# VH-VL binders against Peptidoglycan synthesis regulatory protein ReoY 2 (reoY2): the designs that were tried, part 19

Target 1, 183 residues: Peptidoglycan synthesis regulatory protein ReoY 2 (reoY2), of Halalkalibacterium halodurans (q9k656)
Amino acid sequence: MGKWVSVAEKRQFLKWFLTQQLKRKDAKRILEYLLQHYHLLEQVMFTEEIRGRERTLVISTLQSDEPGFAFYLYRRKIEDPIRALGELQANPADPIYLILHFHGKAQNHQYLQMLDSESREYIKRFKQFQAYKEETDSLIEAVLIENEKKMLLQQIDEALDLKDERRFKDLVKKLQELDRRSS
Below, E stands for the ipSAE of ESMFold2; O stands for the ipSAE of OpenDDE; V2 stands for 0.75 times the mean of E and O plus 0.25 times the DockQ between their complexes.

## First folded at step 6 (VH-VL)

Design x1 (from s5 with light chain R91Y; framework fv_pimurutamab)
Fold by ESMFold2-Fast, scan of step 6:
Structure x1 (fold): chain C 183 residues (1-183), chain A 121 residues (1-121), chain B 107 residues (1-107)
Amino acid sequence: as target 1 above (183 residues)
Amino acid sequence: EVQLVESGGGLVQPGGSLRLSCAASGFTVSSNYVHWVRQAPGKGLEWLGVIYRDDSTDYGNEFTSRFTISRDNAKNSLYLQMNSLRAEDTAVYYCATDKYSGSYYGEFDYWGQGTMVTVSS
Amino acid sequence: EIVLTQSPATLSLSPGERATLSCRASQSVSSYIHWYQQKPGQAPRLLIKDASNRATGIPARFSGSGSGTDFTLTISSLEPEDFAVYYCQQYSNWPLTFGGGTKVEIK
């Protein structure tokens, strides 16, 4: 639906995608079939979510943790490409939702511009979440390092007061290792 | 039944521009995928590009910047706009179509008679 | 792009003889090959679809075979009207490409 993504744009992207190493050889055959049947390619919509009442193809590259090939129909998972092709041939006018998993997807401008608005919103939220998580993890690490340094400094002061040379040398070494780790 | 007729060919100077037309009868161009194929004198066939039903287009890499395919559905006609022409663009230009039939595409069932474009000084 | 190499470039034969034309792809095209016949001054004519299926109206003497990278067009017994140039074409990958052609000429 929508028809805001042209057939030519879909073809150009899928041609690029097929240069990647796919997990499943029969997944490549499915994409080639779509490229050779323009009427089916016209029905292809790029998305990031499995559609409950629509046909959804999931295809992944070797670098992805996602399944190499899956065909969903009413959330039922079909892994047989022949059955998937049969369904596409039987209902050529129905939408075909396509989910592609590959390295660098979130930063791939060409892919992002082909996604429906719901999928673009998902990726936008995911990027925001990832940025927040990275900043939070960084802050926690910084606080832990600072607290560890404060404890080491207190213990160094104590060792100096007690004239414990061995403990003093051990604590100084630990402080030096923390400095190396933080830089 | 199905007929394609090209026109607009002729002599053009290097660096010039030319627009070819392809008039269709016996079928509707908006319902089909239509291609341009050229053939230099005494040489083989070379695919140029296609226009899809949504009016988007694809071209061979060497043609993308100089050639543009378009159509006028009201006139049931296709066009090939050729810019920055070179001597090596001298060829017979054909329009050809594959039909929506639920089978494999890229099978050129119908061809026009061709129109000759000569690029020379 | 996929390169299609046709051999031989020229076949010189007499009517009644068998013609065998080869088309080799630079990488696998499965069965996604069409064959065309072109006579002087005419547009090409579709002969064989999907490696082995005759197009509508094509005589039984024309047959195609092959898969992967190696394809053959056979004319079992040449008729006078069969002397022409023959082209293979792949539609497995973009851009669509044609072979260089094989000319079948009268000896």
Scores: ipSAE 0.364, ipTM 0.679, lowest interface PAE 3.1, mean pLDDT 85

Design x2 (from s5 with light chain S30D R91Y S92D L96Y; framework fv_pimurutamab)
Fold by ESMFold2-Fast, scan of step 6:
Structure x2 (fold): chain C 183 residues (1-183), chain A 121 residues (1-121), chain B 107 residues (1-107)
Amino acid sequence: as target 1 above (183 residues)
Amino acid sequence: EVQLVESGGGLVQPGGSLRLSCAASGFTVSSNYVHWVRQAPGKGLEWLGVIYRDDSTDYGNEFTSRFTISRDNAKNSLYLQMNSLRAEDTAVYYCATDKYSGSYYGEFDYWGQGTMVTVSS
Amino acid sequence: EIVLTQSPATLSLSPGERATLSCRASQSVDSYIHWYQQKPGQAPRLLIKDASNRATGIPARFSGSGSGTDFTLTISSLEPEDFAVYYCQQYDNWPYTFGGGTKVEIK
């Protein structure tokens, strides 16, 4: 897209991000490797969408409900950070798409400015669905209902990440129906 | 053969400004990362800052407001603009390059001879 | 910032002797340490990369070891040209920092 982010800007943001507690300690080492290897930082682009045929790193802090680590390449999901690091080292000239999940992401101006307009729009949509979660009130059978809601919200997040409009719409309707019956 | 030559050092009064140059030969400055490192007389080495291939820069915290690194690709040269100089800035200033070497990074492979800056009244 | 402490400050030895130089970090730097040699009036020269890998053109008598917080540079048998100041440098965290140096001098 149309936003060029300088190496210094990426480094400053990632240095701040590493002050947060990550779900996976070994994922920290990947980010540290990128910080120490400027040629790889030049290839990094911040995004909110998973690209199955291109390299996409997903890293999450403890406060996020997302998985701590995932690496997507050519429609494969790699969950071992060491294997992902090996792939980055083998193909240093290829783009690296980076998705970061952390508390306050939607209000972090520095992070948002590093994203294209499409990615910023997806964050706004995610904020709308978080509002659904905050407003919903479940019955005493909440343990089962909350598990279903969590599954639906996770699926909505995945549909947003993969830009699957039909699945996204279907899941939102299902969540709305569940919310209506739970009131 | 890679060669770096610094120039522009000299005597300046406290509060003064000075611009150092680093002329490169045997490689293209725009294709490499270039650092400035200083050394006070009889003291150790201190990292100052770096310029990346996209012309963005990073500095040590104490240097951010007073020092600026830039380059002129047509002249294959680096510059360090130094402002609001203090006696503590008296040092030999080196430019040094690092490059991706496969598995390693952050090695200062090539250094200039250094240029002396003296800040004194 | 990470502080690197080099010891001893001065090492007085004769040619042919073994030199052992220490570099200790205030926190773990894994193996992200480089070693440099500096002779009077000259710029530093890269000796050892990533704690243990010799740089191009560096004689086999120079070796590095260590990980975490404790690192060692060893010169197995000192040659006359080895009397110099040696610095360690970490690149595990910003800003990059150097140790205070160890001067290897003739007894």
Scores: ipSAE 0.255, ipTM 0.630, lowest interface PAE 3.9, mean pLDDT 83

Design x3 (from x1 with heavy chain V50I S103D; framework fv_pimurutamab; at its last look DockQ between E and O 0.02; V2 from the best seeds 0.00; counts 0 for: pae E 5.2 > 2, placed apart)
Fold by ESMFold2-Fast, scan of step 6:
Structure x3 (fold): chain C 183 residues (1-183), chain A 121 residues (1-121), chain B 107 residues (1-107)
Amino acid sequence: as target 1 above (183 residues)
Amino acid sequence: EVQLVESGGGLVQPGGSLRLSCAASGFTVSSNYVHWVRQAPGKGLEWLGIIYRDDSTDYGNEFTSRFTISRDNAKNSLYLQMNSLRAEDTAVYYCATDKYSGDYYGEFDYWGQGTMVTVSS
Amino acid sequence: EIVLTQSPATLSLSPGERATLSCRASQSVSSYIHWYQQKPGQAPRLLIKDASNRATGIPARFSGSGSGTDFTLTISSLEPEDFAVYYCQQYSNWPLTFGGGTKVEIK
């Protein structure tokens, strides 16, 4: 089950979310419907994982890499928001799980407060993964710079042995530029 | 027989406070959405706010800081706490029910008789 | 917020005449309009739900129509008890709003 969140709190957050640019215009209509029909808003629970047998709406802003809209019901994926609206009307007392994808979600305290503990842990793990990825990318870059520097030093030694003054000067300039990039 | 009865109105000076009550009979307030609506003398209806079935509340923009809606489910009653009252708050105050009927909502199917609040020095 | 404009502000008519009351929304509200009747000294009474559906106990002479931004309440033949103020209300968007009212008065 999701975490209990007051109708008023859900309404305030969704009003803000609707100020963002959504990938799907017709997905905005579904959120507006939920805001209009507070008996349905009572059934909304925020989550980060698609539920198997529960109704799950996925809605994304334009800045997200996730699909703009999806509705899951009994492991079936429905991509038509109009069909999703029909399902919501047919079963108004059943839970509605809502996954929102937007820029800054991991740092949005209002959104995080509406998530259950499992969903918050997922966001935390994702943040750690992003931090590790950034650290790994930096290490790879550092290794590439170090290897390039070693090759330049070997080439400088060769230019010195061959008494190639022009090549020596060019290689020293490249080494200095590389040193600036690593700073 | 469904009834809503408001009470607690009266004369109050600007800057003062009042608490209005709305007693319900013939139905359960915790199963319904309940609203407060006011009407200044000779003027139209103005929506104030709602209390949802989970006891959370929403208000019209100008009422958020000065007005608080609450309920006591054991007493089947609603309350409107009004603070920092102004002459412009002079009105008859109504409580009204909003029972979801499947296809409809936000419909005020039962109203109280209203209680008059006069804010004057 | 959605603004509802009711016109005319006052209708002066005689018993037996047809009354046509207008409610115009500042943006589309689909069919999400309710109508209320208020008699002097009384609380409002729900008349029409969701643009066109009469509430329980409301006489057949009352009818509602419209969608989008333009809505009409019609009283086919005015009875003495119908002289009152009528309000439209939208429930499409938050906050809930009422129109300014139309007073139907005796000529």
Scores: ipSAE 0.558, ipTM 0.764, lowest interface PAE 1.8, mean pLDDT 86
Fold by ESMFold2, look of step 7:
Structure x3 (fold): chain C 183 residues (1-183), chain A 121 residues (1-121), chain B 107 residues (1-107)
Amino acid sequence: as target 1 above (183 residues)
Amino acid sequence: EVQLVESGGGLVQPGGSLRLSCAASGFTVSSNYVHWVRQAPGKGLEWLGIIYRDDSTDYGNEFTSRFTISRDNAKNSLYLQMNSLRAEDTAVYYCATDKYSGDYYGEFDYWGQGTMVTVSS
Amino acid sequence: EIVLTQSPATLSLSPGERATLSCRASQSVSSYIHWYQQKPGQAPRLLIKDASNRATGIPARFSGSGSGTDFTLTISSLEPEDFAVYYCQQYSNWPLTFGGGTKVEIK
């Protein structure tokens, strides 16, 4: 639960969103229709959750990895924007849940302020997960570098035992390069 | 029957302020979308702005800083506060609303009689 | 914002003649345009919705056509009460805008 989002705030954001290129070009018509029809725009609720007992629009920009368009109505999924528009027109008083996918969503404070509290928390946890994943990948890389370093030290010892001066110099150079990666 | 009655027009000096009223009957202003439109003498119609059901507003670009639309639900009335008035603001001012039948939007089905504002330079 | 240009500015015709009024938009408005009639001393009256749909109670002699940027209001046979100014209005984009009007004078 949070601040009620005004129609003016919704229109301002959707006009900005429409400056983006959409994955599904004809989905632009849905958003333009909402902007032109005040009572429909008033029913728009921004969310990150497909609402199984209500109608939910999913619209994505070209830069997103998400599907370009989908409209969910109870147990139906409509993938054609023109059919979806007909359903919106037939039931103008019902809530319209809107999921927008665009680059930089997690950092867009205007959008985040319009989301319901559950959706804001979802995005917060997703940001934390991505940061944790990056930390874990860094730890794994450090372990792999340390193991490779141990192998190089063994090979250096072997080159010294065999008095192979050229191999020794090459291995020391490789070890120095590996140390630069881990610094 | 839907009716809109504007009032509060008159003579005002440049740089002055004036508040217009729009009294509604036959519908509830809090449940409908109401617009302000003006018409300078001998000129065409000019959209000024709208108030939504949630009291948020939008304006024509030239009016955003000088005009404010507000609503008083207890009186079933709207207001247009005009500040920093200029000679070019001389016009008849109308409030207008749609019929709201669910089929068409952005039309002005019902208009008041208008109230005249004269900005004397 | 979208500029609507109406032509001609004045149309002088006799009763029984056909009147053809033009409205041109500076960019596409699809079919999101309305037409109004304004008689002297009166507020405007809605005539045509969404380019072609007559509003309730509007006589059949009024018709609208067009899409995109070019729109036409036609009065098939002028009657004396059709002396008025006619405005087009778009609602495709904010802010809402009106054309400059066409005055129809009945000779």
Scores: ipSAE 0.185, ipTM 0.658, lowest interface PAE 5.2, mean pLDDT 86
Fold by OpenDDE, look of step 7:
Structure x3 (fold): chain C 183 residues (1-183), chain A 121 residues (1-121), chain B 107 residues (1-107)
Amino acid sequence: as target 1 above (183 residues)
Amino acid sequence: EVQLVESGGGLVQPGGSLRLSCAASGFTVSSNYVHWVRQAPGKGLEWLGIIYRDDSTDYGNEFTSRFTISRDNAKNSLYLQMNSLRAEDTAVYYCATDKYSGDYYGEFDYWGQGTMVTVSS
Amino acid sequence: EIVLTQSPATLSLSPGERATLSCRASQSVSSYIHWYQQKPGQAPRLLIKDASNRATGIPARFSGSGSGTDFTLTISSLEPEDFAVYYCQQYSNWPLTFGGGTKVEIK
């Protein structure tokens, strides 16, 4: 089960989120509606997982790679925010699960504090994955730079063997530039 | 140019059924939100229902059991099936839609000319 | 459902006069109100969007204001073509609802 979060905390966060640019502009109405109705906001639970038995809203900002909007009603996926809003209005007492996608979500302390324990673990794993990816990318870049250096060194040796002073000077400059970029 | 044309209206006896059509041009009906609205003679406007892009529908509470909205994508048309008609159903029936196909803002930018339905014995 | 009450039912004015039309909602609809104009024998035409935004092609003499439960449509100076019935409509809650309308007629 999720951590208890006060209505005030939810309201504050959603107000902030509404300052972001949404991919689906009309999804804003859902959030505004929630903010206008205390009893609905009490039923809002922040999560990162879609579960088949839960009414789940998914709203994304422009900076997110996720779809702009989805509403999961049991086993049905609704893509129209206005239709989703109608469902919420018809069943105001039922829990609402909310997934928000925005830039820096994994680093947003306020958001993380509102998530259930399972969702927090999910975010943690995601962060670890990103860290590993970054490390891998760095390693790849390092290998590429090393290979380029090796090539330049070989060419430098060739220039020396051929007593090509002009080529030698040019290659040394290239090597120096590469060293500067890799530092 | 966006255009909506209603048809199928006429005289019908109480208890009868009637199917209205709304032919759309200038846009694809399946890509937008389309509504039915009626207006009794000398009276105001009354919202009947909506069909969403996913072909689902919603209705005014009093119409759910008697009226059905449907769509034919191939004909780019909307329909209103009316059953168990009553004298109070006498009205001009309009189909209407938003000019935007993406975001929904509950507005009716485009209207048909309307089709008159008269329920009388 | 949300009930929209328009007042007055009829407004008799002369060309050049200011018209003020009211729309009151039974509960808050935020700014989710539209205004329409309807002339005899014609379909309604969208005038104002979201309480205060003029629709495309609507003259500047038309303006809307309000939020929550009280809304106003203003025609700063009536033109002969402005004599018609005006409706407010909310889309805050299902079902969508219209006001009863205000008839602006020539005095």
Scores: ipSAE 0.384, ipTM 0.754, lowest interface PAE 1.6, mean pLDDT 92
ESMFold2 (binder alone), look of step 7: mean pLDDT 90; pTM 0.922

Design x4 (from x1 with heavy chain Y104W; framework fv_pimurutamab; at its last look DockQ between E and O 0.02; V2 from the best seeds 0.00; counts 0 for: pae O 6.6 > 2, placed apart)
Fold by OpenDDE, look of step 7:
Structure x4 (fold): chain C 183 residues (1-183), chain A 121 residues (1-121), chain B 107 residues (1-107)
Amino acid sequence: as target 1 above (183 residues)
Amino acid sequence: EVQLVESGGGLVQPGGSLRLSCAASGFTVSSNYVHWVRQAPGKGLEWLGVIYRDDSTDYGNEFTSRFTISRDNAKNSLYLQMNSLRAEDTAVYYCATDKYSGSWYGEFDYWGQGTMVTVSS
Amino acid sequence: EIVLTQSPATLSLSPGERATLSCRASQSVSSYIHWYQQKPGQAPRLLIKDASNRATGIPARFSGSGSGTDFTLTISSLEPEDFAVYYCQQYSNWPLTFGGGTKVEIK
């Protein structure tokens, strides 16, 4: 179940979010409407999961890789923000689950504090995954650099054997540049 | 050029039914929000309902049980089915839409010339 | 539903005079309100968008102002072609609603 969050906190966060560029500009109208109506905002719960029995809004900023807008009403997906708004207006007493996608979401402490426990765990796991990916990428890069160094060293040895001073100097410069990039 | 043309109006007895048509040109009806609005003689404007891009509809509170909006994409036309007509339904009926296909700002940029419906015994 | 009350019902003025029309909402509609002009035997024409923005082709003598519940349409200097009925309309909440209209007639 979702953590209790004050209407003031929700309002503050959504005001900030509205300063972001949304992929679907029409979605802004929904958020503005929520901000204008206390009783609706009180029913808003922030989450990261779509559950079949919950009315769920999904809104994304331009910098997100997620679709700009979706409204899940039971087992129906509504992609029209105006239609979604109409449904919210018709049923103001029902809970509203809100998924927001924006750059830095996983590091946004204000947002994380508003999420339910399950959603927070989801974000935590996602962060861990990103960290592992970054580590893996770094390791791959390191291996590539090492391989390139080995190749250069071999070529340097060959240049020495052939007494090719010009080639030797060029290869040493390349090695020095590689070392600078890897440091 | 965007054009809306209403048709199907006429004289009908109380309790009768009538189907109005709105033929659109210059835009695709399925790409926009199209509304029905009526105006009784010498009276103001009254919003009847809307059909969304996903073919869902919403209506004014007084019309949900008697009026039905539908769309034929192949004909690029809108329809208003009116049942159980009353004298109070006597009005000019307009279809209207905005100039935007992807967004709606609750405005009616384009109107038809309307079709007159008279409900009388 | 949101009720829009327009006043006055009729405004009698002479060409060249300033016209001020009021539209009041039963609850806040923010700036989500439009104004329309309707001449006899014609469909309405969009005049002002979102309380204060003139629609395309609308002369500068037309202006709109207001937010929340109180809105005003102003015609700075009436031209003969401006004598018509004016309606406000909100789209803040479903169902969409119109005001009762203000008739601007020649004195």
Scores: ipSAE 0.020, ipTM 0.595, lowest interface PAE 6.6, mean pLDDT 89
Fold by ESMFold2-Fast, scan of step 6:
Structure x4 (fold): chain C 183 residues (1-183), chain A 121 residues (1-121), chain B 107 residues (1-107)
Amino acid sequence: as target 1 above (183 residues)
Amino acid sequence: EVQLVESGGGLVQPGGSLRLSCAASGFTVSSNYVHWVRQAPGKGLEWLGVIYRDDSTDYGNEFTSRFTISRDNAKNSLYLQMNSLRAEDTAVYYCATDKYSGSWYGEFDYWGQGTMVTVSS
Amino acid sequence: EIVLTQSPATLSLSPGERATLSCRASQSVSSYIHWYQQKPGQAPRLLIKDASNRATGIPARFSGSGSGTDFTLTISSLEPEDFAVYYCQQYSNWPLTFGGGTKVEIK
């Protein structure tokens, strides 16, 4: 099951979340409904993973690359917030898993404390993955630049051997451009 | 039948503290959302705060630092601790709750009789 | 917070007359409005739920209507025991708020 979080803590966080700009205006109505119906708010658990056959709401802010709204029920995906609200109203006693996507989530202490250990680990791993991807991309770019410089140096040597002054000047110019990009 | 009975009101000087009690009978307080609502003499109703089933609490913005709601499930009672009282806190204080249905739709079906708090020098 | 404005502040009528009380919200509250009656020296009594549904034990002369921002409480024919203050309350948004009340008094 998810981590125990008091109703007051969930309310305080969701009130803050609603100050952010959401991708879907009608998703805001669902969150407001949960805040005003305490028996439903009691069923809310914060998570980072879609929970198999349990109900999962996904809501995203404008700054996130994730979809603005999705509601997962069993293996089905519901994209209409009004239909999702109807389902929540019909089955008020069932757990409601909530995935929120927003900028700075990995550094938001209040949000992280509401997650279970598995969800916290997912965020940590995702952050590490993004950092590794950025470092790997930078290393690949450095290797490509180095290889291009090596090719240019070989071509410059050939131009010198062939006494091709124009080609020599063109290749030196290209090498200088690469040097500027690598600094 | 469901009953709520407030007690603990009285005269208190500005800057003083007071603790109100709300005794419940006919239902279990831990099963309901119980609220405090106050009413200044000749004025309207003002929502003060709520205690949820998990014992966590929420308040109107102006009450957060001076008022604390708590519950004693063994005594089936609610409390309102009031600190740093001002003349503007003079009011009848009510505890109120909904019909026990396991759901909250903002309605107050049951109210206590109220207890009068007078803050005056 | 959502502000509820009740009008008129005071309504002076005789027994047998029709009373119409207004409650206006500063933003849409859907149908999430309740009405209460308060007699002098007594706690409030729940009268109407979700804009239009009478609470248990409330006489048929009381009715509610409206949605969005405009709500009305109607008493079709005033009885002596109906002279009281009436409050509307919203539960659409936190925090819960009440209107300022309408006093229905004997003319």
Scores: ipSAE 0.753, ipTM 0.877, lowest interface PAE 0.9, mean pLDDT 88
Fold by ESMFold2, look of step 7:
Structure x4 (fold): chain C 183 residues (1-183), chain A 121 residues (1-121), chain B 107 residues (1-107)
Amino acid sequence: as target 1 above (183 residues)
Amino acid sequence: EVQLVESGGGLVQPGGSLRLSCAASGFTVSSNYVHWVRQAPGKGLEWLGVIYRDDSTDYGNEFTSRFTISRDNAKNSLYLQMNSLRAEDTAVYYCATDKYSGSWYGEFDYWGQGTMVTVSS
Amino acid sequence: EIVLTQSPATLSLSPGERATLSCRASQSVSSYIHWYQQKPGQAPRLLIKDASNRATGIPARFSGSGSGTDFTLTISSLEPEDFAVYYCQQYSNWPLTFGGGTKVEIK
């Protein structure tokens, strides 16, 4: 079952969120309007899923890769915050699904506690994927370093065979730098 | 006709406690946002807090630890529990609502006549 | 928290004169300001909402203006019943705050 989220909790979090720089500056007005109108704020539900048969606001900070503002209603996308305000006012008793994109979302305890259960599971899966990606990237880097080291050793052997002392010294320094990088 | 009637004021000693009541008629307290506001004698107005429809509450910065707002929907009434009272809490205490459905935040169309609380030895 | 500074603290005028009351916010509140009138022994009465909109039953001699940080309540021609204390109140930011008041008194 889902956790009940009080109006006071929503207000506190949104006030904090509004300290961030938004990608779309006029989207700030939507959140300020919600904070000033309790009957709308009561209908706010935090989620990570666009609800095609319901209304969903998407608002993003500058540090996010996501779109700055979007409003989804009946599988229609509205990108004008003023027009979105009109719809919120016209249907004050309907849920307002809110997706927020901001730095540190996956580590924000207060936010995660306010999400629905499917959205919490999505965040958990995303964290696991990011950890896997970072481990894979580390393995790829190690292979690239190993290949460069192999090439340097071959070039060192070649410099020794040609008795090129200056090239040998340069290559050994490159190898030492590569060893430092991999440690 | 919307009416708000505060009661329960009186004389208390510093460190004491007092519970104020706000009886509402002409609207339901469970469908509205009701606030408490006070005014020290000869001074201005000070917002104390609000109770939301879901029974959650918010308070002014100085009142969170000492004051508690609650609601009894069956009696259509609000309460302000005040603890650890100080001389500066001497004031007239009002309840006020920002209209049915709370369409505008902090727009106090309806006020009670207030109840006086005096904190002195 | 947003501090509202009202000036003057006291305004001494005669009936028929124009009263101009100022409210300055410590940071922008857009147009999210209400004005209240309070007579002795009474609860406050809502006069102006959202900086410029007269509340129900408020005479046309009352008007409000301003946005951002600077707001004005104007009473174009004072009537005997207008001698009272006037408060501005912001609802832009939590917590809700009131100005210190301007007392309009008979000269």
Scores: ipSAE 0.073, ipTM 0.618, lowest interface PAE 6.5, mean pLDDT 85
ESMFold2 (binder alone), look of step 7: mean pLDDT 89; pTM 0.918

